# VH-VL binders against Phosphoglycolate phosphatase: the designs that were tried, part 51

Target 1, 238 residues: Phosphoglycolate phosphatase, of Staphylothermus marinus (a3dnn7)
Amino acid sequence: MIRLAAFDIDGTLTINRSSTVLCLEAIDALRKLEKNGVIVVLVSSNALPVVVGLKKYIGLSGPAIGETGALIYYGEEEIVATTKYSAKQAYLDVLEKYNEYVYGSWQNMFRLHDYALKIRKQYLSKDNEIYSLIKEYVENKYPYIKVGYSGYAIHLTPKDTGKGKALKQIMEKHGIRREETMGVGDSIMDWEFIKETKIKVAVANADPELRRKADIVTTKPSGYGVVEIVEKILDKPP
Key: E = the ipSAE of ESMFold2; O = the ipSAE of OpenDDE; V2 = 0.75 times the mean of E and O plus 0.25 times the DockQ between their complexes.

## First folded at step 23 (VH-VL; framework fv_felzartamab)

Design j6 (from j1 with light chain D92E; at its last look DockQ between E and O 0.79; V2 from the best seeds 0.00; counts 0 for: pae E 6.3 > 2)
Fold by OpenDDE, look of step 23:
Structure j6 (fold): chain C 238 residues (1-238), chain A 119 residues (1-119), chain B 107 residues (1-107)
Amino acid sequence: as target 1 above (238 residues)
Amino acid sequence: QVQLVESGGGLVQPGGSLRLSCAASGFTFSDYYMNWVRQAPGKGLEWVSEISFSGSFTYYADSVKGRFTISRDNSKNTLYLQMNSLRAEDTAVYYCAREWYNSYAFDYWGQGTLVTVSS
Amino acid sequence: DIELTQPPSVSVAPGQTARISCSGDALDKYYAYWYQQKPGQAPVLVIYEDSERPSGIPERFSGSNSGNTATLTISGTQAEDEADYYCQSADEEGTYVFGGGTKLTVL
């Protein structure tokens, strides 16, 4: 029986991977999971206030993961950092050196550990090259920072944390074993937490690599895929 | 500097018991999953057991399930492996290995302690 | 049970490229990890998550994974690279599996 389900937000709970508009059906599905006793965890690289805000107004009571795993929200009085490091200096250096290609996310004002960079519009066609360039620079200069690319933003994250670490901590805190969990995402970056779950799910329009690694690939994209997998679990619990 | 130091290995008869220890230093021990990996003489590596951050969850290879018990004392930064009902095939160097964050990689290993099961 | 298969030995001349394969069904879904072990020493992680290189590992070490086969590549192989190399992966139950190991000889 699934006791915990973790979901990415961007591209997973949205109507598609090019929109930030939430799929309302997906939101309803998540609420149904909670009604059935499943702990729903939102997992995101976004700043924690964004994730917690979404969680709150969606009506979810479970924990939330922000800043690519660097922060866990358990409640108003319980926020846990999973790292002691910050990528702030690396972020500043990248801005200084590569501001032609990238700019800082507005959310960085509210970030503590993980920092996000956006690729400028005129260079979006070369996003992988820009990512590789920044990754090489940062990881060579800062041994404690890893660089990831979600397709939405380039993230500078301390190496001693990640979405997987954060989810594992949540699982242990709630006494939930791996066998009792499901993870759903759209990006290869989501594999970090999805691989820690029993039922590994990629939505239909997920990165090819994630689809390859997943146990289940939904037939519908993004939020509609979430609806599909939730219905499947609720109709016939594993 | 991350350091793992195994101890407790030695000669034991079949059916006997032995308890291994791994002393950890140079990092926040309670923040990491810890593992035991063994290597029989002249053979390859074999995963033995894993334990979660606080020790709430433990996992075992089928070859040792029911006989070995992994545990940890975070206050002492020490990992343990209680080995019961030892068999000849359990003869190996036993390594303590740290699981890297957000991965299934063993990023740090001790130098190992030799366990010999022989009559 | 998942299994990983490696060639028992690979030989390469100094300066040439060594390739060590690791095959198994698990590699279709999970990352490959590679360890170097020299005689009398503990294993050292040289590649994680198929192609990522830990800090301190020379750039001549690289990894790839295609289908159900992972490959460790050592470009410009040096004498000090002579060692046993093990691939490793995991399954959905959280258990770990190692390949049988490959002895790399630098001629």
Scores: ipSAE 0.018, ipTM 0.645, lowest interface PAE 4.9, mean pLDDT 93
Fold by ESMFold2, look of step 23:
Structure j6 (fold): chain C 238 residues (1-238), chain A 119 residues (1-119), chain B 107 residues (1-107)
Amino acid sequence: as target 1 above (238 residues)
Amino acid sequence: QVQLVESGGGLVQPGGSLRLSCAASGFTFSDYYMNWVRQAPGKGLEWVSEISFSGSFTYYADSVKGRFTISRDNSKNTLYLQMNSLRAEDTAVYYCAREWYNSYAFDYWGQGTLVTVSS
Amino acid sequence: DIELTQPPSVSVAPGQTARISCSGDALDKYYAYWYQQKPGQAPVLVIYEDSERPSGIPERFSGSNSGNTATLTISGTQAEDEADYYCQSADEEGTYVFGGGTKLTVL
């Protein structure tokens, strides 16, 4: 039986991988999980207020993971940091040095540990080159910071944290074993937390590499795939 | 600086017991899963056991289940391995290894402590 | 029941490229990890998650994983690279498996 289900937001609960519009059917599916006593965890690189606001207005009582794993919201207004480091200094340095290519995410004014950069539209055709340049610069100068790229944003994150670490801490705190868990995502970057779960799910439009690693690939994309897998999980006897 | 220092190895008879310790320093011990890995003389590496952050979850290789008990004391930054019903095939250098949180990698190892089981 | 198979030895001339293979069915789904062990010393992590290099490991070390086979590659091999190399993998059930090890000789 599944006691915990972890979901990425962008590209997984949205209508597709290029929109921030939530799939309302997916939201209804998450509320069904909540009603059936499943702990629903939203796992995101978004600033914590974005993730917590979303979970609250959906009506989810489970913890939320923000800032790429650096922050966990446990409810009752208990917020736990999973790192003592911050990427703020590295982020400000990159903004000064590479402002022609990137700008800061609006969410950064609400972040503590993980910071996001967006590649300016005119340079998106060179996104991997720009990402590699920034990665080399930051990781050499700030060895405690790792640089990742989701295809949407470049994240500067302390090396001693991540989505997998945060999910494992939640599982430990709640006494939930891996065999009681499911993870759902759309990007190979989600493998970090999905690998920590028993039932590993990729939505139909997920990265090919994630689909290859998953136990289940849904037949529907993004949020519609979430509906599909939730219905299958809830229709099975414990 | 991350340091892991094993102790408690020695010579024991078959059927005997030993308790290994691993003193950890230079990192937040309670944030990491910890492992024991052993290596018989002239042989390869063999994973032995894993313990979760608080010790709530423990895992064992089939070869040691029921005989070995992994534990930790986070207030003392110390990992333990209680080894009971020792057999000749348990003769090995025992390493304490730190597990990287976001990966199944063992990123730091101690220098090991030798356990010899002989009749 | 995961098994990882490595060749028992590999020889390479200094400055040439060494390749050490690690094969097993688990590597199709799970990452490979690589450790270097010199005589009388503890293992040292040199590659994690198939291809990532820890801080402090020379850039001549690289890794890949294709299907059921992971490969550790050392370009421009130096005498100091002579060591035993182990691949490792793990699953979500807390099971960790090492390959049998490969002795790299630099002649």
Scores: ipSAE 0.180, ipTM 0.722, lowest interface PAE 6.3, mean pLDDT 91
ESMFold2 (binder alone), look of step 23: mean pLDDT 92; pTM 0.942

Design j7 (from j1 with heavy chain T28D; at its last look DockQ between E and O 0.85; V2 from the best seeds 0.00; counts 0 for: pae E 6.1 > 2)
Fold by ESMFold2, look of step 23:
Structure j7 (fold): chain C 238 residues (1-238), chain A 119 residues (1-119), chain B 107 residues (1-107)
Amino acid sequence: as target 1 above (238 residues)
Amino acid sequence: QVQLVESGGGLVQPGGSLRLSCAASGFDFSDYYMNWVRQAPGKGLEWVSEISFSGSFTYYADSVKGRFTISRDNSKNTLYLQMNSLRAEDTAVYYCAREWYNSYAFDYWGQGTLVTVSS
Amino acid sequence: DIELTQPPSVSVAPGQTARISCSGDALDKYYAYWYQQKPGQAPVLVIYEDSERPSGIPERFSGSNSGNTATLTISGTQAEDEADYYCQSADDEGTYVFGGGTKLTVL
């Protein structure tokens, strides 16, 4: 009895891991979960308006997690911060110091707590070196900030929050036990929230490390894997 | 500065009861799962119990289920462990531990309080 | 049921590298965490999520996890590193498990 299903967006609901194009069949699958009374939660590092906009146009009534867990949208008069800290000062500092290598994500003008940096195209072959340099600099100077890298963007996030904390807070608010939950993603970075769920799902093209940790690995990639797992959850006889 | 201070330990006879307290300061207590971990004299660490942010969910090691009750008062920043039907095997130093965000780590520990159960 | 297995003791000379292993099936699914405990003191977290150091832990402490075996590595071991070291992780039921502990002796 799944009462809550949490989904990453990029690489999970998209057609593949290299595109932001949504898999329409996956969107239909999320709508089927909604119709069957399952709380569907989108879990993302995107700015909250991006996540909330997507959930609304899909037709999902459940909460949304943005800014790597720092913000939870429950409704227009109930947006909850899970941290009192912001990475804004650290982000501006990094832009000043490392402007040759990185620039700010367009979404940062809509963010409050978590801030993203993009590595300039000409330096992508050295992305892990640049990430390590920024991580050391930021975490030394700003002890309340952690630095993560997904292969898409470098995120500066308050240490006292994350996707897992936000998901646990949603579960507690709705009286949903871990045993009634499923988490679906494509990256080892999604383990942070997936580990908090009972049924741990990796799509077929997920990071090898996530596939090893998951309970279920779908046979189809990205959004087509989401269709696969949703159909299995909904097709169970009583 | 994060501080966790346990109290309420002492000598008790088998079958008796004790209530442990852990006073928390220097952080937003209600934002964390909290835990009790114990260590018998000369032995290793043993997890005892966990409590969720609001206290809505509680978890116990099999060795203490039905005898111990974890609770919290977020308005007082205090964690509790009610220990009933105590046995000699419960003799240990009891630590209050904070669970790290999005991790299964215990990042801050109290100094511990000794519980001795003897005839 | 899962267990974490550690050697009971490890000895190293000052300045040498100490390696403490921790094995268990939980380490395929969950991260390893490491605690240092000196006599009469509470444990101190020294490594979290396999390889990350909390603020204030010396850089000579590092960690790794390769499938079902995690390793705590202390490079340039100093006399003050003499302590008991515990690994920790979780099981599939969401409970916490500790290894039996390893006494590190600096000779």
Scores: ipSAE 0.182, ipTM 0.721, lowest interface PAE 6.1, mean pLDDT 91
Fold by OpenDDE, look of step 23:
Structure j7 (fold): chain C 238 residues (1-238), chain A 119 residues (1-119), chain B 107 residues (1-107)
Amino acid sequence: as target 1 above (238 residues)
Amino acid sequence: QVQLVESGGGLVQPGGSLRLSCAASGFDFSDYYMNWVRQAPGKGLEWVSEISFSGSFTYYADSVKGRFTISRDNSKNTLYLQMNSLRAEDTAVYYCAREWYNSYAFDYWGQGTLVTVSS
Amino acid sequence: DIELTQPPSVSVAPGQTARISCSGDALDKYYAYWYQQKPGQAPVLVIYEDSERPSGIPERFSGSNSGNTATLTISGTQAEDEADYYCQSADDEGTYVFGGGTKLTVL
C-alpha cells in the first residue's frame, strides 16, 4: 500500500511543460490522495516560499521540499536545511562571467542554498551547450557545488543535498519505507527522488531518459498524467 | 577529512559470531546512509548491508539475511555489523562504506577488517 | 537477482586508451558506478552516475552508459592505472550489485 507520494511541480502538476499554469484536475487528484491517507510531498527546485505557498493554497498538509532538496518544510514551526553550504558565491561568479547567456532567477532573492539561472531567450536553442559550459566552470571552481539543468533553469546546488536526500529524510521521519512510496516527475532531475520510491512514474511528456528509467509512463502529459496515475493507485492499490 | 576505520575482525569457527565496528570521523555521521561491503580473498566486491540515517531502516543481501544485523550509534559515530551463524563463505575483508549524496555510490571506504571463518 | 558482467581482464599499452565494459539489465534503469582497487587497498570511486568524476580523479578517466552497457574509459593510460576495476549499480529494491571486476594490465 502506498503511504507516501512525491510529486514534482513544474511540468508535472502543470498543464504542460511549457506552462506554469497548474492542472486543476491534478490538484484535485492530490487532495483525493490525502483524503485517502496518503502523505503527499511536493518536490521542487523552486524557492521554499513558492513551494510552501503552493502547498498551502492547494490544501495539502504534507511536507514540502524546496531548493532542490536543500530545504524541507514540515510545518509552520519546522524548516530543516539538508545542507551546510550555499551556492551563492558560485552564482555570483557565473553572473559575472556568463551574463551574456544567463540571468538570475527572481527567486534567488529568497534562496539560501540552491541558486537558479535562466538562459536568455536568444540562446535557448543552445541551452545544453550553455549548461555544459556553466557546469564545467562551476564544478571545477567549486568542488562542493553540483550543477543541474531541469529544462527550466540551471541550478547550482550543494553536493551534500538533493531531492533524493530530502525525500529519504522525510520518509524516515514518518517511518515510511521505500516499498510504500510513489514518485512522479517529468525531468531527469526528478530521478534523484523518484529512484528512492517503489513506484517510479514519469509523465508522458517527461524527458526521454526519465521515461526510460521509470516503471510507469503515463499516457497523458504533465498534470493529466498525474490524474491518471492517482486514479490508478486509488482504484487498484498495488 | 573523512575517515572510516573498521575493527573487530578475526578468526572464528563456523557457527560462531563476530561483531564488527566502524568508527567514522570528519563528517556528520548521522547525515549519511552507511554500508558494509565485503571481499572474499581473491574475489570481487559484494554488498552486505545498508542502514539509513537514524537506523530506522536496514537492508541486507540475501546471502546474509537473518544472520547479520547492521546497526549504528550516531552519538558515537560508529557503525556495527553483528554477524551470527558464520559460514566459511563469509570469510572476507569487510569494508564500511559511506553512501554518496543522492546516489548509490560509495564515496568513502575504510581499509577493511579481515574476517576468517574456519574450523 | 541482477547481475553485472565485466571482462575478466583488459590489457593496454602505456599511452593507449583502455575500455572496460559492464553489462546488465540494471543499467537500463540505474546509473553505473566505477571503482578502482589496487592490491591491498580499499576501492576508490572513480566514476559515479555513469559519467561524473569525483574530485581528485584524473580527467583521463571517463564513463558512459548506453542501453544496458556502461563503459569505463581511461585515455592515455598510465602504469599507475593498473588495478582491478569494478562496476556497480542498484536494483528496484534498493540493493547494490557489483560486477565481477576487471584486471587492467598496463603492458
Scores: ipSAE 0.907, ipTM 0.950, lowest interface PAE 0.5, mean pLDDT 96
ESMFold2 (binder alone), look of step 23: mean pLDDT 92; pTM 0.934

Design j8 (from j1 with heavy chain A105S; at its last look DockQ between E and O 0.01; V2 from the best seeds 0.00; counts 0 for: pae E 18.2 > 2, placed apart)
Fold by OpenDDE, look of step 23:
Structure j8 (fold): chain C 238 residues (1-238), chain A 119 residues (1-119), chain B 107 residues (1-107)
Amino acid sequence: as target 1 above (238 residues)
Amino acid sequence: QVQLVESGGGLVQPGGSLRLSCAASGFTFSDYYMNWVRQAPGKGLEWVSEISFSGSFTYYADSVKGRFTISRDNSKNTLYLQMNSLRAEDTAVYYCAREWYNSYSFDYWGQGTLVTVSS
Amino acid sequence: DIELTQPPSVSVAPGQTARISCSGDALDKYYAYWYQQKPGQAPVLVIYEDSERPSGIPERFSGSNSGNTATLTISGTQAEDEADYYCQSADDEGTYVFGGGTKLTVL
């Protein structure tokens, strides 16, 4: 029996990977999970206020993960940092050196540990090259920082944290075993937490690498894939 | 101060069983992941097993999976390692090690207990 | 399997700088940790998170990590620094990996 289900947000709960518009059917599905006693965890590289805001207005009561695992929200009185480091200096350095290709996310004003860079429109066709360039630069200069790319933003994250670490802490706190969990995502970056779950799910339009690693690949994309997998889980007899 | 004291080591025949204990003191035991690390005579360090705060999660090296069981009693501040189906290659000093919170490192070690598997 | 590779031995004269390398793909994602082990004793953490020094560890001990190679540096090496040194990191499976160890001899 699944007791906990973790979901990425961008590209997973949205209508597709090119939109930030939530799939309303997916949102309804998540609420249905909670009604059935499943702890729903939102996992995101977004700033924690964004994730918590979504959680709240969606009507979910479970914990939330922000800043690529650096922060966990358990409630208004309980926010936990999973790292003591910050990528702020690395971020500032990247802006100074590579501002031709990237700009800072507006969310960085509300970030503490993980910082996000956006690729400028004229260079989107070379996003992988830009990512590689920044990754090499940052990881050489800042040994305590790892660089990831979600397809939406380049993330500078302390090495001692991640989505997987954060999810494991949540599981431990709630006494939930790996066998009782499901993870759903669309990006290879989501593998960090998905791999810590029993039912590993990639949506249909997920990164090829994630689809290869996942136990289940949905037939429908993004939020509609989420609906598909939720229905499947809820239809199974206990 | 933090103290870890291993016990239970000894001589055992191949195929035999042994249970190691680690008594912890000087810190809140339940707030830390605990580990076993072993070192064969004249060899390097090898991670053996890890257990989470409450014991809900356990991890094992491939070399001991299915044979060893890590457990803990937080009420007694004690870590255990049940070793079954022991092999000659399991001969080692077994260290109890505390994982530094959020660091993936071991900040405190016991002095170890010797396990010898021999016919 | 993820492996960490260390030189089996390093020799240094007293007062000179000793450098011990540790190479492995894990170091691209995770921190390196270093332990000192003297004969008949348990390991002692001397460097954590690539370059951080625990309280009580002499300042002559330092660490760095570039790419997939971590380096333990002992400046002004002293006789008491003669020991085995192990690097350690983690992998994506949540397991811990140790290097093979380096015997540091102070000549």
Scores: ipSAE 0.006, ipTM 0.508, lowest interface PAE 10.7, mean pLDDT 93
Fold by ESMFold2, look of step 23:
Structure j8 (fold): chain C 238 residues (1-238), chain A 119 residues (1-119), chain B 107 residues (1-107)
Amino acid sequence: as target 1 above (238 residues)
Amino acid sequence: QVQLVESGGGLVQPGGSLRLSCAASGFTFSDYYMNWVRQAPGKGLEWVSEISFSGSFTYYADSVKGRFTISRDNSKNTLYLQMNSLRAEDTAVYYCAREWYNSYSFDYWGQGTLVTVSS
Amino acid sequence: DIELTQPPSVSVAPGQTARISCSGDALDKYYAYWYQQKPGQAPVLVIYEDSERPSGIPERFSGSNSGNTATLTISGTQAEDEADYYCQSADDEGTYVFGGGTKLTVL
């Protein structure tokens, strides 16, 4: 039986991996999970207000994970940090030193712990080199910060947190066993939370490495793949 | 191009054990749920067991639960069925069948391997 | 558990339309699938998701599902269509159920 289903947003609930436009069919599928008593958790690197706003307008009652796992929203009076550290100082340092190559995400003004950098368009052909340079600099100078790259943004995140750790805390708080869970995503960066679930799902256009690790690879991309897996789950009790 | 080749069938006495194998080729084996379906001589089709891409999820028909174990080795493109405590009613041709998750359909089948439980 | 009920046999003259029914409560909620099996051979999927044909299946094969009854229809039936036909579906527990099979005879 699936009692909890965790979904990434960008590239998973959207129409494809290059757009932020939601797949409306996927949104309808999430509402069907809600109606059937499944706890739906949105898991994202976005700032918490973005994730919480989305969950509310979809009509989901489950908790939300923002800032790459650093913040969990359980309700208006219960927002939990999963780390005491912040990447803010490292982020400002990187902006001062590397502003030729990167700029800050607009969401950073709403972040507390995790901070995102965008690679300027003219340097995207060298994105891996820029990522490596920033990773080496930050992780040597700020040993409590890890640097990741999702293909969308470079994230500076406290080492003691992540999407998987946040999802495990939600599962423990709600008394939900791994055997009762499903995780769905499109990026190898989503493996951190997907690996903590029983049913591991990658959408058809997911990173090859994620597809290789998943139990199920959908036949349809992004949000259309979400429709596919939700219909399977509601037709077939876990 | 898709090929599924079952092996390991044979004659076994009641209470005995047997292990079936299914060698897969012509497709990315680790992308597919795999199934065993059986057919007693002169009878209809009966679903036996299903296994997920990674092997994390397994499902069994009530008639075989506790006696049969489905498994897979994705590095060798091979599906297995360990059959223990065999009974006369387990006598059948056993087919290896491929499934794409959202379809519930078995789009490719092997030619089957015969298991006879008799003494 | 769900049950899928098929007639044990159906006979049709060559060139005529054959209809094979499959009844069960699950078919109101879940798709029907149809398999053709010739003697000594493995089953072949001929209809999936009620009415869709896999590549390579002749257009004379069609399917429908209305209420709790699915129907496999073969128009312009040919001698090579003589075979056993099985319907299949899923249940609320996510397992698979086959009908008992229908022997199609083309006289």
Scores: ipSAE 0.000, ipTM 0.403, lowest interface PAE 18.2, mean pLDDT 89
ESMFold2 (binder alone), look of step 23: mean pLDDT 92; pTM 0.940

